# VHH binders against ATP synthase subunit gamma, mitochondrial (ATPC), part 28

Target 1, 283 residues: ATP synthase subunit gamma, mitochondrial (ATPC), of Arabidopsis thaliana (Mouse-ear cress) (q96250)
Amino acid sequence: ISTQVVRNRMKSVKNIQKITKAMKMVAASKLRAVQGRAENSRGLWQPFTALLGDNPSIDVKKSVVVTLSSDKGLCGGINSTVVKVSRALYKLNAGPEKEVQFVIVGEKAKAIMFRDSKNDIVLSVTELNKNPLNYAQVSVLADDILKNVEFDALRIVYNKFHSVVAFLPTVSTVLSPEIIEKESEIGGKLGELDSYEIEGGETKGEILQNLAEFQFSCVMFNAVLENACSEMGARMSAMDSSSRNAGEMLDRLTLTYNRTRQASITTELIEIISGASALEAAK
Key: E = the ipSAE of ESMFold2; O = the ipSAE of OpenDDE; V2 = 0.75 times the mean of E and O plus 0.25 times the DockQ between their complexes.

## First folded at step 11 (VHH)

Design w5 (from v7 with F58W; framework vhh_8dlx_2; at its last look DockQ between E and O 0.76; V2 from the best seeds 0.74)
Fold by OpenDDE, look of step 11:
Structure w5 (fold): chain B 283 residues (1-283), chain A 123 residues (1-123)
Amino acid sequence: as target 1 above (283 residues)
Amino acid sequence: EVQLVESGGGVVQPGRSLRLSCAASGFTFSDYTMHWVRQAPGKGLEWIGNIYQSGSTWYNPSLKSLVTISRDDSTNTLYLQMNSLRAEDTAIYYCARFPKYYSWSGRETFDYWGKGTLVTVSS
C-alpha cells in the first residue's frame, strides 16, 4: 500500500469525523429546543387518562395504528422499533371480524411499511418536522386523521423520550366516542361524565365526540414531541459513535502510514548504501 | 381528470328538506373518504361531515341542523340530506376529496373540490 493511498484514506475518514461531530451538535441543539416542549405537553393528555383510563388491550372491530417515525435517517433503530411494534399490533388486532389499518407519519416508516403493508396504509404524512410544530399544527394533523380514517380505537405508536441514550416504545390508545359510550355502559369510568351538568343544549354524543377529538389532539401533540426528542437523542448517539469510530480508524491509519513511510525510507537507505558500496568497489 | 360536480341546490323555505348530490369521476370513488363543506356568506369554510369507504360517517358536532351523508359507489355519487333547514344553513355547499398521501409542507385541506351548489333558505 502506497503512502499516498493511506493519506487519502485518512483525509476521508477525517472528513467523516468532522461531519458527524457537526451533526451531533446540531442534534443536541434541536433536542434542547424540543425537550422542554415535550415535558410541558405531558400535562395535556394525562387528564384524559385519568378520566377515561388507558385500555390498550381493548377488543374492537376497527383498529388504526398511527405509526410515528422520523423523516430523516441517521437516528439508529428508533424507526425500526416503531415499525416492529406497529406490526405486532397488527397481528394482535387482526382477525376475521377485525380490521387493522395504518396511518404512517414520517418518511422512514413509510419506506419500510410500504414494502409489505401498502394495502393496509390508509393515510401517510411526511415532512412533518421540517419546521417546529406547535399544538395548532398537530391539531390539524389529528383532525385530518379523524376525518379521514374510520376507527374504533386509535393506537399511537411512538418513542417516548427518556434520555439521549434511552427511548421507550410506547402505545397510546384513543377510543372512538361510540366505544367510549359502550364501555361506560359496561361499567367504565365514563359514568363520571354523567355527573356533570351539560350546558348549552349539547348532547352526550356531541360532548363525547369533542372529548375524543381533543384527547387525540393532545396525545398526538405529546407523541410527536416525544418522538422528536427521541430522534434527536438517537441521532446524537449515532453521530457520537460514528465520530469515535472515525477517530479509531484514523489512529489505525496513522500507524499504517508511519509503517509504510518507514519502510519506504528503509528501502531508500538500502539503495543508497548499496549504490555507495558499488561505487567504492568500482574504485 | 378528477371531477366533482355538485347539484340539488336552490331556494327552500325554512323547515324543509333538501338533498344534494355530488357526481364524482376520474378516480376510484370507492377508495376515498368524501367530505361536504359549506361556506355561508361572509363566513369561512365550515366542515359538515364525511363518509368513509365503509359507509360510516363522521359529522361536525357543532351542526344544529340534521344532516345525513351517504354514498353510492355504483354510481360514484355522494349525497347530503339536510332536514329542517334554517336560514343559517344558507351557503354554498361543496363536495371535496381528501388526499391519502401528502407532505405536510404542501398540505392542502382537500386535493379536489367541486364548484359548489348554492342553497338559500328563505321564507
Scores: ipSAE 0.807, ipTM 0.929, lowest interface PAE 0.6, mean pLDDT 92
Fold by ESMFold2, look of step 11:
Structure w5 (fold): chain B 283 residues (1-283), chain A 123 residues (1-123)
Amino acid sequence: as target 1 above (283 residues)
Amino acid sequence: EVQLVESGGGVVQPGRSLRLSCAASGFTFSDYTMHWVRQAPGKGLEWIGNIYQSGSTWYNPSLKSLVTISRDDSTNTLYLQMNSLRAEDTAIYYCARFPKYYSWSGRETFDYWGKGTLVTVSS
C-alpha cells in the first residue's frame, strides 16, 4: 500500500548488508595476515615435546587452565567453546588435595567466567590482540604467567584453526620444570637427557628450566596465533550469514516494492483515464 | 588504598649482610606474588626475584647466590636478605606487586611499587 514505507525498509536493510560485508572483508584480511604464521608455528615445540615428554593426563596437585578467548564478539562459538572445555578441565582435575586455577586471556571468557569462577581466576589479561601478535609480545605474556602463577601443569585451551568453517577445540599441556625433573628420575622419556654430556657449568636443572620456558613460549605463541585465526574465520562466517540474510530480505522487499508500485501506477492510470473519459463525455 | 613501604636501607660495609623489609597494607597480601627490584645510580631497573603465595621463590640468575626472599603473611611483610654485599649492590631497592587483572595495552609489569629504600655499600 505504501511504496515509501517499503523503500525506507529497503534502505535500512541495504545499510546492514553493506556494514556486514565490510566486517567480513576486514576479518578476511586479518586472517590472511596471520594464517601462514599460525600454520608455520605448529611444529616449533615438537622437538621439545619429544625430549621433555608430554603427558596431558599426568596427575598433578596444581593445574592451571589458560583459557584463550577474544576481546571482541560476533565470532560464533569461539568463546563459549573454550569456556566449556576450561570448565570440563576444572572438573577433571579438581579433587581432594588438588587445586585448579584459571588464567584468562581475552575479555569474552573473562566476562563469562567472572559470574561463577571468579575466586579461581588468578590472572586475567585483556587487549592482547590490539597490537600485532609477535613472538616477543607473547613471550612477555608467557613470562608474566611463569613468574606470577605457580603450577605443576599448564593446560592451554584454544581453538586450533582448521578452516573458515571449522575450528578444533584443543588443549596443550606444559609441565613445570620440577615435574619434568621428577618424571626423569622415575625413568621414562626424559631418561635420554641423562645420556647427554653437558659442557660448561650448567646443571641439568638449569637446562630443563631454560628448555621448559622456551617450550611454554612457543606453545603459547602457536596457541595465540591459532585462536586468532579461528576467531577471524568464525567472524567471517557470521558476517557472511548476516549479509546473506540481508540480501534475502532485500529480495523480498524488492518484490513487495514492485507489486506496491504497480498497484499505485494502475490506480493512477485508472483515475486519469476516468477523468479524461468524464471530460470527453461532458463535451 | 594499596601501600608498600620499604625499610632497612642504609650504609653498609662490603662483605656484610643486610635485610630489607616491605610493609604491605590495603590489600590481601597473601593473594599476591610479590617482587623485589633495584635501580643502581644512573642505571635501569633490575629484577631481583619473586615470591609466590606459597612461599616458593624465583631469582635473577646473576643474583641467586646473594639474595633470599621471604614473606610473613601474618604481618603482611615481605623481606629481602642480601649477603656478601659489594659496591655494585648500591641501589634503591623497591618492593612491587603483580596485578591479578590488567590490560595488555597499559601493561607496566607491576601495578604498585614501594617508595624505595637506599642501600649504599661503601667503606
Scores: ipSAE 0.671, ipTM 0.868, lowest interface PAE 1.0, mean pLDDT 84
ESMFold2 (binder alone), look of step 11: mean pLDDT 84; pTM 0.838

Design w6 (from u3 with T33I; framework vhh_8dlx_2; at its last look DockQ between E and O 0.45; V2 from the best seeds 0.52)
Fold by OpenDDE, look of step 11:
Structure w6 (fold): chain B 283 residues (1-283), chain A 123 residues (1-123)
Amino acid sequence: as target 1 above (283 residues)
Amino acid sequence: EVQLVESGGGVVQPGRSLRLSCAASGFTFSDYIMHWVRQAPGKGLEWIGNIYHSGSTFYNPSLKSLVTISRDDSTNTLYLQMNSLRAEDTAIYYCARFPKYYSWSGRETFDYWGKGTLVTVSS
């Protein structure tokens, strides 16, 4: 291997290291921006869980799995994870009298699931995080889903942010008003709702509908933010790993370069010595 | 060019059934969720239901017992079967499409509507 070849490789690896370092920094900045929002959003959906409970194992006829993924790659295995969980939910909830459909958010999950589950995908939304998301926007997304998809249970699959190096695949379940009502009759928590006086002539059904819609929007908002945090964290980790690997490669290449250089020098010296000796012999 | 053309409307007596059609051209149903919507005189738009390319349907609970949505993919036609019609069902009926796949930045929901067909339920 020529010294020049090694040098060129070193340059390439160094560039990779610089790029990955820069990407890490960008991800870090974005994480800081979204993390506070994610934390603040937790207060929106938690009251619903307290009121209605969380029943991920509920047996229903119509399940809709909402799979939240990233639009961009280079974020480790977070997207494969949510897809894996989504597929598992499909298997668990599919049957002769049971239907499971997918709503996919993000390009990465779409790309994966279109290969084998295209017929089960009822809605796909991409480029959600191109701009910073607010509650109003996510509410519109929620409305899009609610206007198009019939469900007994919505199962939102996302990566809950734990730390830069850890995310938790999470499933949040939102039930239809009809299912909520049914569950309440069997001993559910809806009894607390009955304790409230209804003003304005609204029916219980209308109230439950509004409640379910609002719950879904809040859960979706939090889920999207959590997933965004997880994406940024995962990207940071991935870029950091890449940068370190590049560094190690540079070290190895440096050693190779030095060896090659030394060999070249030695050869030159030998040639010089040999040439000198030949001249002396000719005298 | 994308077109949605509703037909089958007219004057019908209470208790009768009516089937509306929506002929789609310029696109395929497989990429869209097809919807029926109606507007009664002096009232806002009311969503009736939708159908997916898979055949799955979703209905307004208030109308579920009275309507059936179907499609014919060979003719790219959407149908709305209405039974036991009442005076309150008098409205202009529209078909509309909703894209299954869209980018958030370019979001255009219900991007195409038919011109509608008038259904009058009168004795």
Scores: ipSAE 0.508, ipTM 0.744, lowest interface PAE 0.6, mean pLDDT 90
Fold by ESMFold2, look of step 11:
Structure w6 (fold): chain B 283 residues (1-283), chain A 123 residues (1-123)
Amino acid sequence: as target 1 above (283 residues)
Amino acid sequence: EVQLVESGGGVVQPGRSLRLSCAASGFTFSDYIMHWVRQAPGKGLEWIGNIYHSGSTFYNPSLKSLVTISRDDSTNTLYLQMNSLRAEDTAIYYCARFPKYYSWSGRETFDYWGKGTLVTVSS
């Protein structure tokens, strides 16, 4: 092997190290920008959870699994984890008179699930993170789902952010207004609404519709922010690991370079001595 | 080629009822969520409502008591029944299809529209 080949490999590895360090810093900046908002959004729905419930085990006829994933890779197990949980929910909720469908957010889960689950995917949205996430954009996505996906229960699958080295696969359940209304009639938690006075001309059904839409928007907003934080944290960790691995490879290549260079110097000395000996013998 | 063709528009007296039709072709109609949208003269677009493949509907709250959307998957036809028509219901009425797969950066609400049918409520 030549010293030039080793040097070229060293240059390539150093470029990779530089790129992964830059990607780490970009992910860290994006995480810092969104982390506080994700944490603050965790309490948006607290007052309504006691009223509407959050029963992921409720048995309904039409379950829709909303799988939140990233558009870009290099973020550890973020995307494979939500796909695995989504497939488990499909198996758990499928049955003779039960239907399970998917809504996919993000290119990575779409690419994986299109290969073997395409017939069950009713909606797929990519590039949500193209601009900074805000409530208005996520509310429009929530409206797209509400108006274009038929469901009794939505099971939102995402990675809740804990730290750059830890994320928690999480499922949040949102019930359709029709299911909430039926639970109220059967005497569940919502039956207590009958004991409250409702002003104006709005019916109990209209109030439940408005509450369900608000719940959905808030839960989606938190889930999207949480998953974005987990993606950025996982990307930081992956890029940090890649930079360290590149540095270790560079150390090994440096040793190889020095050994190769020393061998080339030794060969050159032998050639000089051999040439001098040949000239001596010719005399 | 996806095509949506509305019909049934025309001049109608206030207080009367009217049913609009939308003939769909070039796609599997029963697999899609279909919508009605209208545009009054000089105004923006107003969403009326939708219908799922199951026959369930979802309406603009301000129009909920005035309209009924139905579909006939055997004839690939979408319907809008309007009752107790008023002058403010004068508009061009469109049927529209929502895409299953889209990119947020290139989002438009509907991927295919009809040419529209004019409804004029005049005495």
Scores: ipSAE 0.589, ipTM 0.795, lowest interface PAE 1.0, mean pLDDT 84
ESMFold2 (binder alone), look of step 11: mean pLDDT 82; pTM 0.823

Design w7 (from u3 with K100R; framework vhh_8dlx_2; at its last look DockQ between E and O 0.84; V2 from the best seeds 0.62)
Fold by ESMFold2, look of step 11:
Structure w7 (fold): chain B 283 residues (1-283), chain A 123 residues (1-123)
Amino acid sequence: as target 1 above (283 residues)
Amino acid sequence: EVQLVESGGGVVQPGRSLRLSCAASGFTFSDYTMHWVRQAPGKGLEWIGNIYHSGSTFYNPSLKSLVTISRDDSTNTLYLQMNSLRAEDTAIYYCARFPRYYSWSGRETFDYWGKGTLVTVSS
């Protein structure tokens, strides 16, 4: 209706555009800081796969789904995706005499799942990603889980970083030492471990325990870093989209402003001409 | 309010057994993993082991053969059975609760502790 109303709206939209561009830049900086570490951490668990094998489809009595999410929003579908996958895993592994529980990392998955899954959440940790974490700190979180959550299999749900425009929902499975030991008695890949000399006086069971704990710490460290990269990439994409939408709205408001301004100028010119005619008549 | 109260400490002779109790109140005891921790004179804290809500246990490897943790969810009581006690087992014994929900920036290993019960192994 008025040029001032349009100008005020344009100012508000321009400020939003400026803010979202700044948030994109911050997310890009954070991504660069963590991307190299995530990339390097991908190889940490390779030796454990070679020694312990993998059997992600193994049927176990107690499954724990570790859901990795962000503490802050505005990162596209990062958090809804891990919740969806976690709920699917719950349905696949639940049943008579089978139990599924959740460990939730991050405020966003906690907020979503607390409404309908609260009784199945045995642990929830927030603010892990507030500062960049090193391996030692993530290993403390892994120890918290190992000492306070009973499991046969941990199924870690995260978004593996592919690029700033793509992430891959991923499930990594870690078996308890007891399940690994049971599988070794059947003569699987761990049967090769029996051929190695045991050094330092440790039993085979103690060695398997230490290896499983280290495996979980390595997998967890990689998963946390991957999910942080995917979060930052998704945030960059969301902020870029918001900035473009604000720019398009600003273009539309500029057109409206120019039309409103044209009408106002025309009205003023008519009044000036009319006033000049009145003054001329008054002489 | 959450309370944990240990009992059963005292002076025992070497080689004997002792059972400690921890009475829990103010929370749904059956939902929590519970822990035993000890502190010998002049030493740091030593974790003894835990018991999950299911009743299964996990122990400090150095103490595995000497201790047994159990729980009675009907009486909200946590137990520590210690066997073949030695002078080096002289310590204050604490029961502790691990939080189900916490912030990493404010992390404490355990959110509630008992006052402790002193065990002295002496001739």
Scores: ipSAE 0.624, ipTM 0.832, lowest interface PAE 1.1, mean pLDDT 84
Fold by OpenDDE, look of step 11:
Structure w7 (fold): chain B 283 residues (1-283), chain A 123 residues (1-123)
Amino acid sequence: as target 1 above (283 residues)
Amino acid sequence: EVQLVESGGGVVQPGRSLRLSCAASGFTFSDYTMHWVRQAPGKGLEWIGNIYHSGSTFYNPSLKSLVTISRDDSTNTLYLQMNSLRAEDTAIYYCARFPRYYSWSGRETFDYWGKGTLVTVSS
């Protein structure tokens, strides 16, 4: 191997190291920005969950799995994880009289699931994270989903953020008003809702509809933010690992370069010595 | 090419019923959730309701008039039955398709609209 070849490889690896380092920093900055928002959003959905419950094991006829993924790659296995969980939910909830449909958010999950589940995907939304999302935007997304899918249960699959190195695949369940009402009749938490006087001529059903829609919006907002945090964390880790690997490679290449260079020098020296000896012998 | 063509509009007296139709072409109609939207003179767009690809329906709870949305997938036709029409129901009525696949950036609520059909409720 020529010294030039090794040098060129070193240059390439060094560039990779620089790029990954830069990407890590960008991800870190974005994480800081979204993490505070995610934390603040937790108080938004919690009251609704307390009121309406979160029953992931509920047996219903129509399930819609909302799979939240990233639009961009280089974030480790977070997208494969949510897809795996989503597929598992499909298997658990599918049957002769049971229907499971997918709503896919993010390009990465779409790319994966379109290969084998295209017919079960009723809605796909991409380019969600081009700009930081606010509640109003996510609310519109939630409304779009609700207008386009029929469901007894919405099952939102996302990566809850724990740390830069840890995320937790999470499923949040939002029930339809009809299911909520049925569950309440069986001994569910809606007893508290009945204690409220309905003013303005709204029916119980209308109120439940509004509550369910709002719950879904809040859950989606939190889920999107959590997933964004997880994405940034995972990307940081991935880029850091890549940068370290590049560094190690550079070290190895440096050794190789030095060895090659020394060998070349040695050869040159031998030639010089041999030449000198020959000249001396000729005298 | 995707096309939606509304028909059935006209002048009707209060209390009467009217059925609007929307003929769809250029796509697999049965795979899409379809919507009815109306715009009264000088007012914004008002969502009326939708029918899912499954055949289930959902309506705007603020509607005072009785409406029924139905579909015939064999003929690729969407229907809006309106009963007991009032003057306030005077509007241009649109059928619209909800997209299955879209980008969040620059998206519209609906990807295709009909040209609309005018309904005038007057004595």
Scores: ipSAE 0.468, ipTM 0.751, lowest interface PAE 0.9, mean pLDDT 89
ESMFold2 (binder alone), look of step 11: mean pLDDT 82; pTM 0.824

Design w8 (from u3 with D31Y Y112V; framework vhh_8dlx_2; at its last look DockQ between E and O 0.75; V2 from the best seeds 0.71)
Fold by ESMFold2, look of step 11:
Formats: sequence, C-alpha cells, structure tokens
Structure w8 (fold): chain B 283 residues (1-283), chain A 123 residues (1-123)
Amino acid sequence: as target 1 above (283 residues)
Amino acid sequence: EVQLVESGGGVVQPGRSLRLSCAASGFTFSYYTMHWVRQAPGKGLEWIGNIYHSGSTFYNPSLKSLVTISRDDSTNTLYLQMNSLRAEDTAIYYCARFPKYYSWSGRETFDVWGKGTLVTVSS
C-alpha cells in the first residue's frame, strides 16, 4: 500500500466529515425554526376530541391510512417506522366487508410502498416540505384528500417529536361526518351536541361536515410539523454519528500514513546503502 | 391520449332540466374520483361536486339539491344532471380528473380537463 493511496483516502474521509458536519448544522437550524410551531399546534384539536370523542378502535367499513414520511433520507428510522405502523393498521382493519386504502405523503414512504402496495394507494403527494410549511398549504392538502378519497375513518400516521434523540410513532383518527352522526344516534359521546341550539338555517349534517373538515386540517397541520421536527432531529443524530465515524477513521488513517512514510524512508535508506555497497564491490 | 370530452350543453329555458355527459379515454376511468366544475361569465371557477370510485357523491352545499352526479364505468362516462335551472347557472361546465400521484411543487387542482360545454339558461 503506498503513502499516496493512504493520503487520497484521508482526503475523501475529510471531505465526508466536512459535509456531514454541515448537514448536521443545517438540520439543527431547520429544527429550531419549526419546533415552536409544532409544539404550539399540539392543542389545536383537543377541544374537538372533547366534543366529538376519540374512538380510534371504532369498527368501520372503509379505513384510509394517511402515511406521513420525508422526501429526503439520512434520517434514521423515521420512514421505515411509519410504513410499519401503516401496514399494521392495514392488517387490523382489513376484512371480508372492509376496505383499507393508503394516502402517502412524502417520497420515502411512496418508494417503499409502491413496490408491494401500489394497488391500495389512492393518492400520493411529494415535496410538501420543499417550501416553509404553513397552515394554508396543509389545509389545501387536507381538502385534496377529503374530495378525492372516500372514507369512514382517516388514520394519520406520523412521528411525534420528543427530542433530537427521540420520536414517537403516533396515529391520530378522524371520523367522517356520517360515522360521527351514526355514533350520536346510538347514544355515543356526541349525543350532547343535540342539546345545543342551532342558530341559522344550517343542518346538523352541515355543521358536522364543517367541524370534521376543520379537525382534519388541524390534525394534519400538527402531524406534518411534528414529522418535520422528528426528521430534522433524526438527521442531526445520523450526521453527528457519521462525522464521529469519519473522525475516527481519519485518526486511524493518520497513524497508517505516518507508519507508511516511516517504512518508505527506511526502504529508501536501505537502497542507498545497498547501492553504495554495490559500487564498492564493482571497483 | 388522456382525454375528457363534454357534451349535452346548449340553450335551455329557466326551470328546465339538462343532463351533461363526459366521455373519458386513455386512462382507467373506474379507478378515479371525477369532478364537475363550472365557470360563469366573468366569474371564477366553482366546484360542483364529485363522484368517488364507489359511486358515492359529494356536492357543493349551495348546489346540493339541484344537481346529481353519476358514472357508468362500463362506458367510461361521467354524467351531470341539473334541475330547476336558473339564469345564474349559465356557465361553461367542465369535467375534471384529480391526479392520484403528484408533486406539491407542480400542483394543479386537476391534471386533466375537458374542453367544456356551454350551458345558457335564457328565454
């Protein structure tokens, strides 16, 4: 092995170290920019849960799993985790008289699931995070889903952000207005809504539709922000590990380089001495 | 090759009914949710409603009692039935398809539009 080969490897490793350090800092900056918004959005749907109830295990005929993933990789297990949860929900909700479909947000879950689940994917959106997220953009996406996907229950799968080193796979459920109304007639939690006076000319069905649409847009907004935070945190961790590994490799290559140089100098001295001895013998 | 062609437009008297057709070709029609949209003269686009793969429908609340959307997957045809027409229903009527797979950066509301068919409600 030559000193040039070792030096070329050192250059490559140093470049990788520089790039991964830069990627870590960019992810950290992006996380700081969005983390407060994600935390502030966590309470948007809580009053809805108190009024409409929360029955994620409700047995419905048509479940739609909304899988939130990233567009870019190098973020640990963020994307594989939501795919695994989405597949588990498929198994739990599939049956003889039941249908399960997928809506996929993000390139990474799309790439994984297109290989074996394409027939069940009714909608797929990529590059949502390409520009800074705002409620208006996410509400348009929510409207696209509502108008193009028939459902009894939407199951939103995402990674809730806890810290740079921790995220929690989470499922949030939004029921269709028809299911909410049916639950109310059976004497469910929504029965208390019937005691309120409805001013104006709107029907109960129209009011439930508006509430469900708002609930879904709020839940989606929080879920998208949470998943973005988890992606950035996981990317920071992955880039930090890569930078440390590159640094350790650089240390080992430096030792090898120094030892190779020492061996090369020794070989050159031996050849000089050997050449001088050969000249002496030739006289 | 993907194409939507509306037909059945024309002049009708107020209070009458009219049925529009939309012939689809070049794609698997039965797999898509299809929509009707209209544009009155000098106005923006107004969403009328949809029909899902299953045949279930979802309508603009302001038009709910006046319109019915149906589909025939065997002939790849989408229908819009309009009743009790008023002069304000004068518009170009479009059938439209929403994409199954799209990029947010290249998003359009619908990826395939018909040419439209003009409905004029007048005496």
Scores: ipSAE 0.672, ipTM 0.853, lowest interface PAE 0.9, mean pLDDT 84
Fold by OpenDDE, look of step 11:
Structure w8 (fold): chain B 283 residues (1-283), chain A 123 residues (1-123)
Amino acid sequence: as target 1 above (283 residues)
Amino acid sequence: EVQLVESGGGVVQPGRSLRLSCAASGFTFSYYTMHWVRQAPGKGLEWIGNIYHSGSTFYNPSLKSLVTISRDDSTNTLYLQMNSLRAEDTAIYYCARFPKYYSWSGRETFDVWGKGTLVTVSS
């Protein structure tokens, strides 16, 4: 291997190291920006959980799995994880009289799931994170889902942020007003809702619908933010790993370069000495 | 060409009923969730409700008037039955289709609209 070849490789690896380092920093900055928002959003959905409970094992006829993924790659296995969980939910909830459909958020999950589940995808939304999403925007997304997808239960699959190096695949379940009402009749927590005086002549059904819509929007907002945090954390980790690997490779290449250089020098010296000796002998 | 055409609008007295129709063409009607929206004079668009491909319906809970949405997939027709009409129901009524796949950055409320049909409720 020529010294020039090694040098060129070193240059390439060094560039990779620089790029990944830069990407890590960008991800870190974005994480800082979204993490506070995610934390603040946790209080939005909690009251609903307290009121309605979280029943992920509820048996319903129409299940919709909302899969939240990233639009961009280089974030480790977070997208494959949510897809895996989503597929598992499909298997668990599918049956002769049961329907499971997918709502896909993000390009990465779409790319994966379109290969084998295209017929089960009822809605796909991409390019969600071009700009930081606010509640109003996510609310509109939630509205799109509610108005265009039929469901008894919405099962939102996302990566809950734990730390830069850890995320927790999470499923949040939101029930339709009809299912909520049925559950309440069987002894569910909705009895507490009945204790409230309804002002303005609204029906119980109308209230439940409004409640369910709001719940879903809050859950989606939190889920989107958590997922964004997880994405940034995962990207940081991935880029850091890449940078370190590049560094190690550079070290190895440096050793190779030095060895090659020394060998070349040695060869040159031998040639010089040999030539000199030959000249002396000719005298 | 993908097209939606509303019909059935007109002038009606308060308390009366009216049925609107929307004829769909140029696409597989049965595969889409269809929507009704309306725009009253000087007001923004108001979503009325939808009907899923399964035939199930979802309505705006804020609607005071009794409405029923139905569909006939054999004729590619969407219907809006309105009962006990009030002056407040005066509006242009639109049928619309929502896309199944879209980019958030280029999001539109609906990808296909009818031209609308005017409903005037007056004594």
Scores: ipSAE 0.715, ipTM 0.873, lowest interface PAE 0.6, mean pLDDT 91
ESMFold2 (binder alone), look of step 11: mean pLDDT 83; pTM 0.829

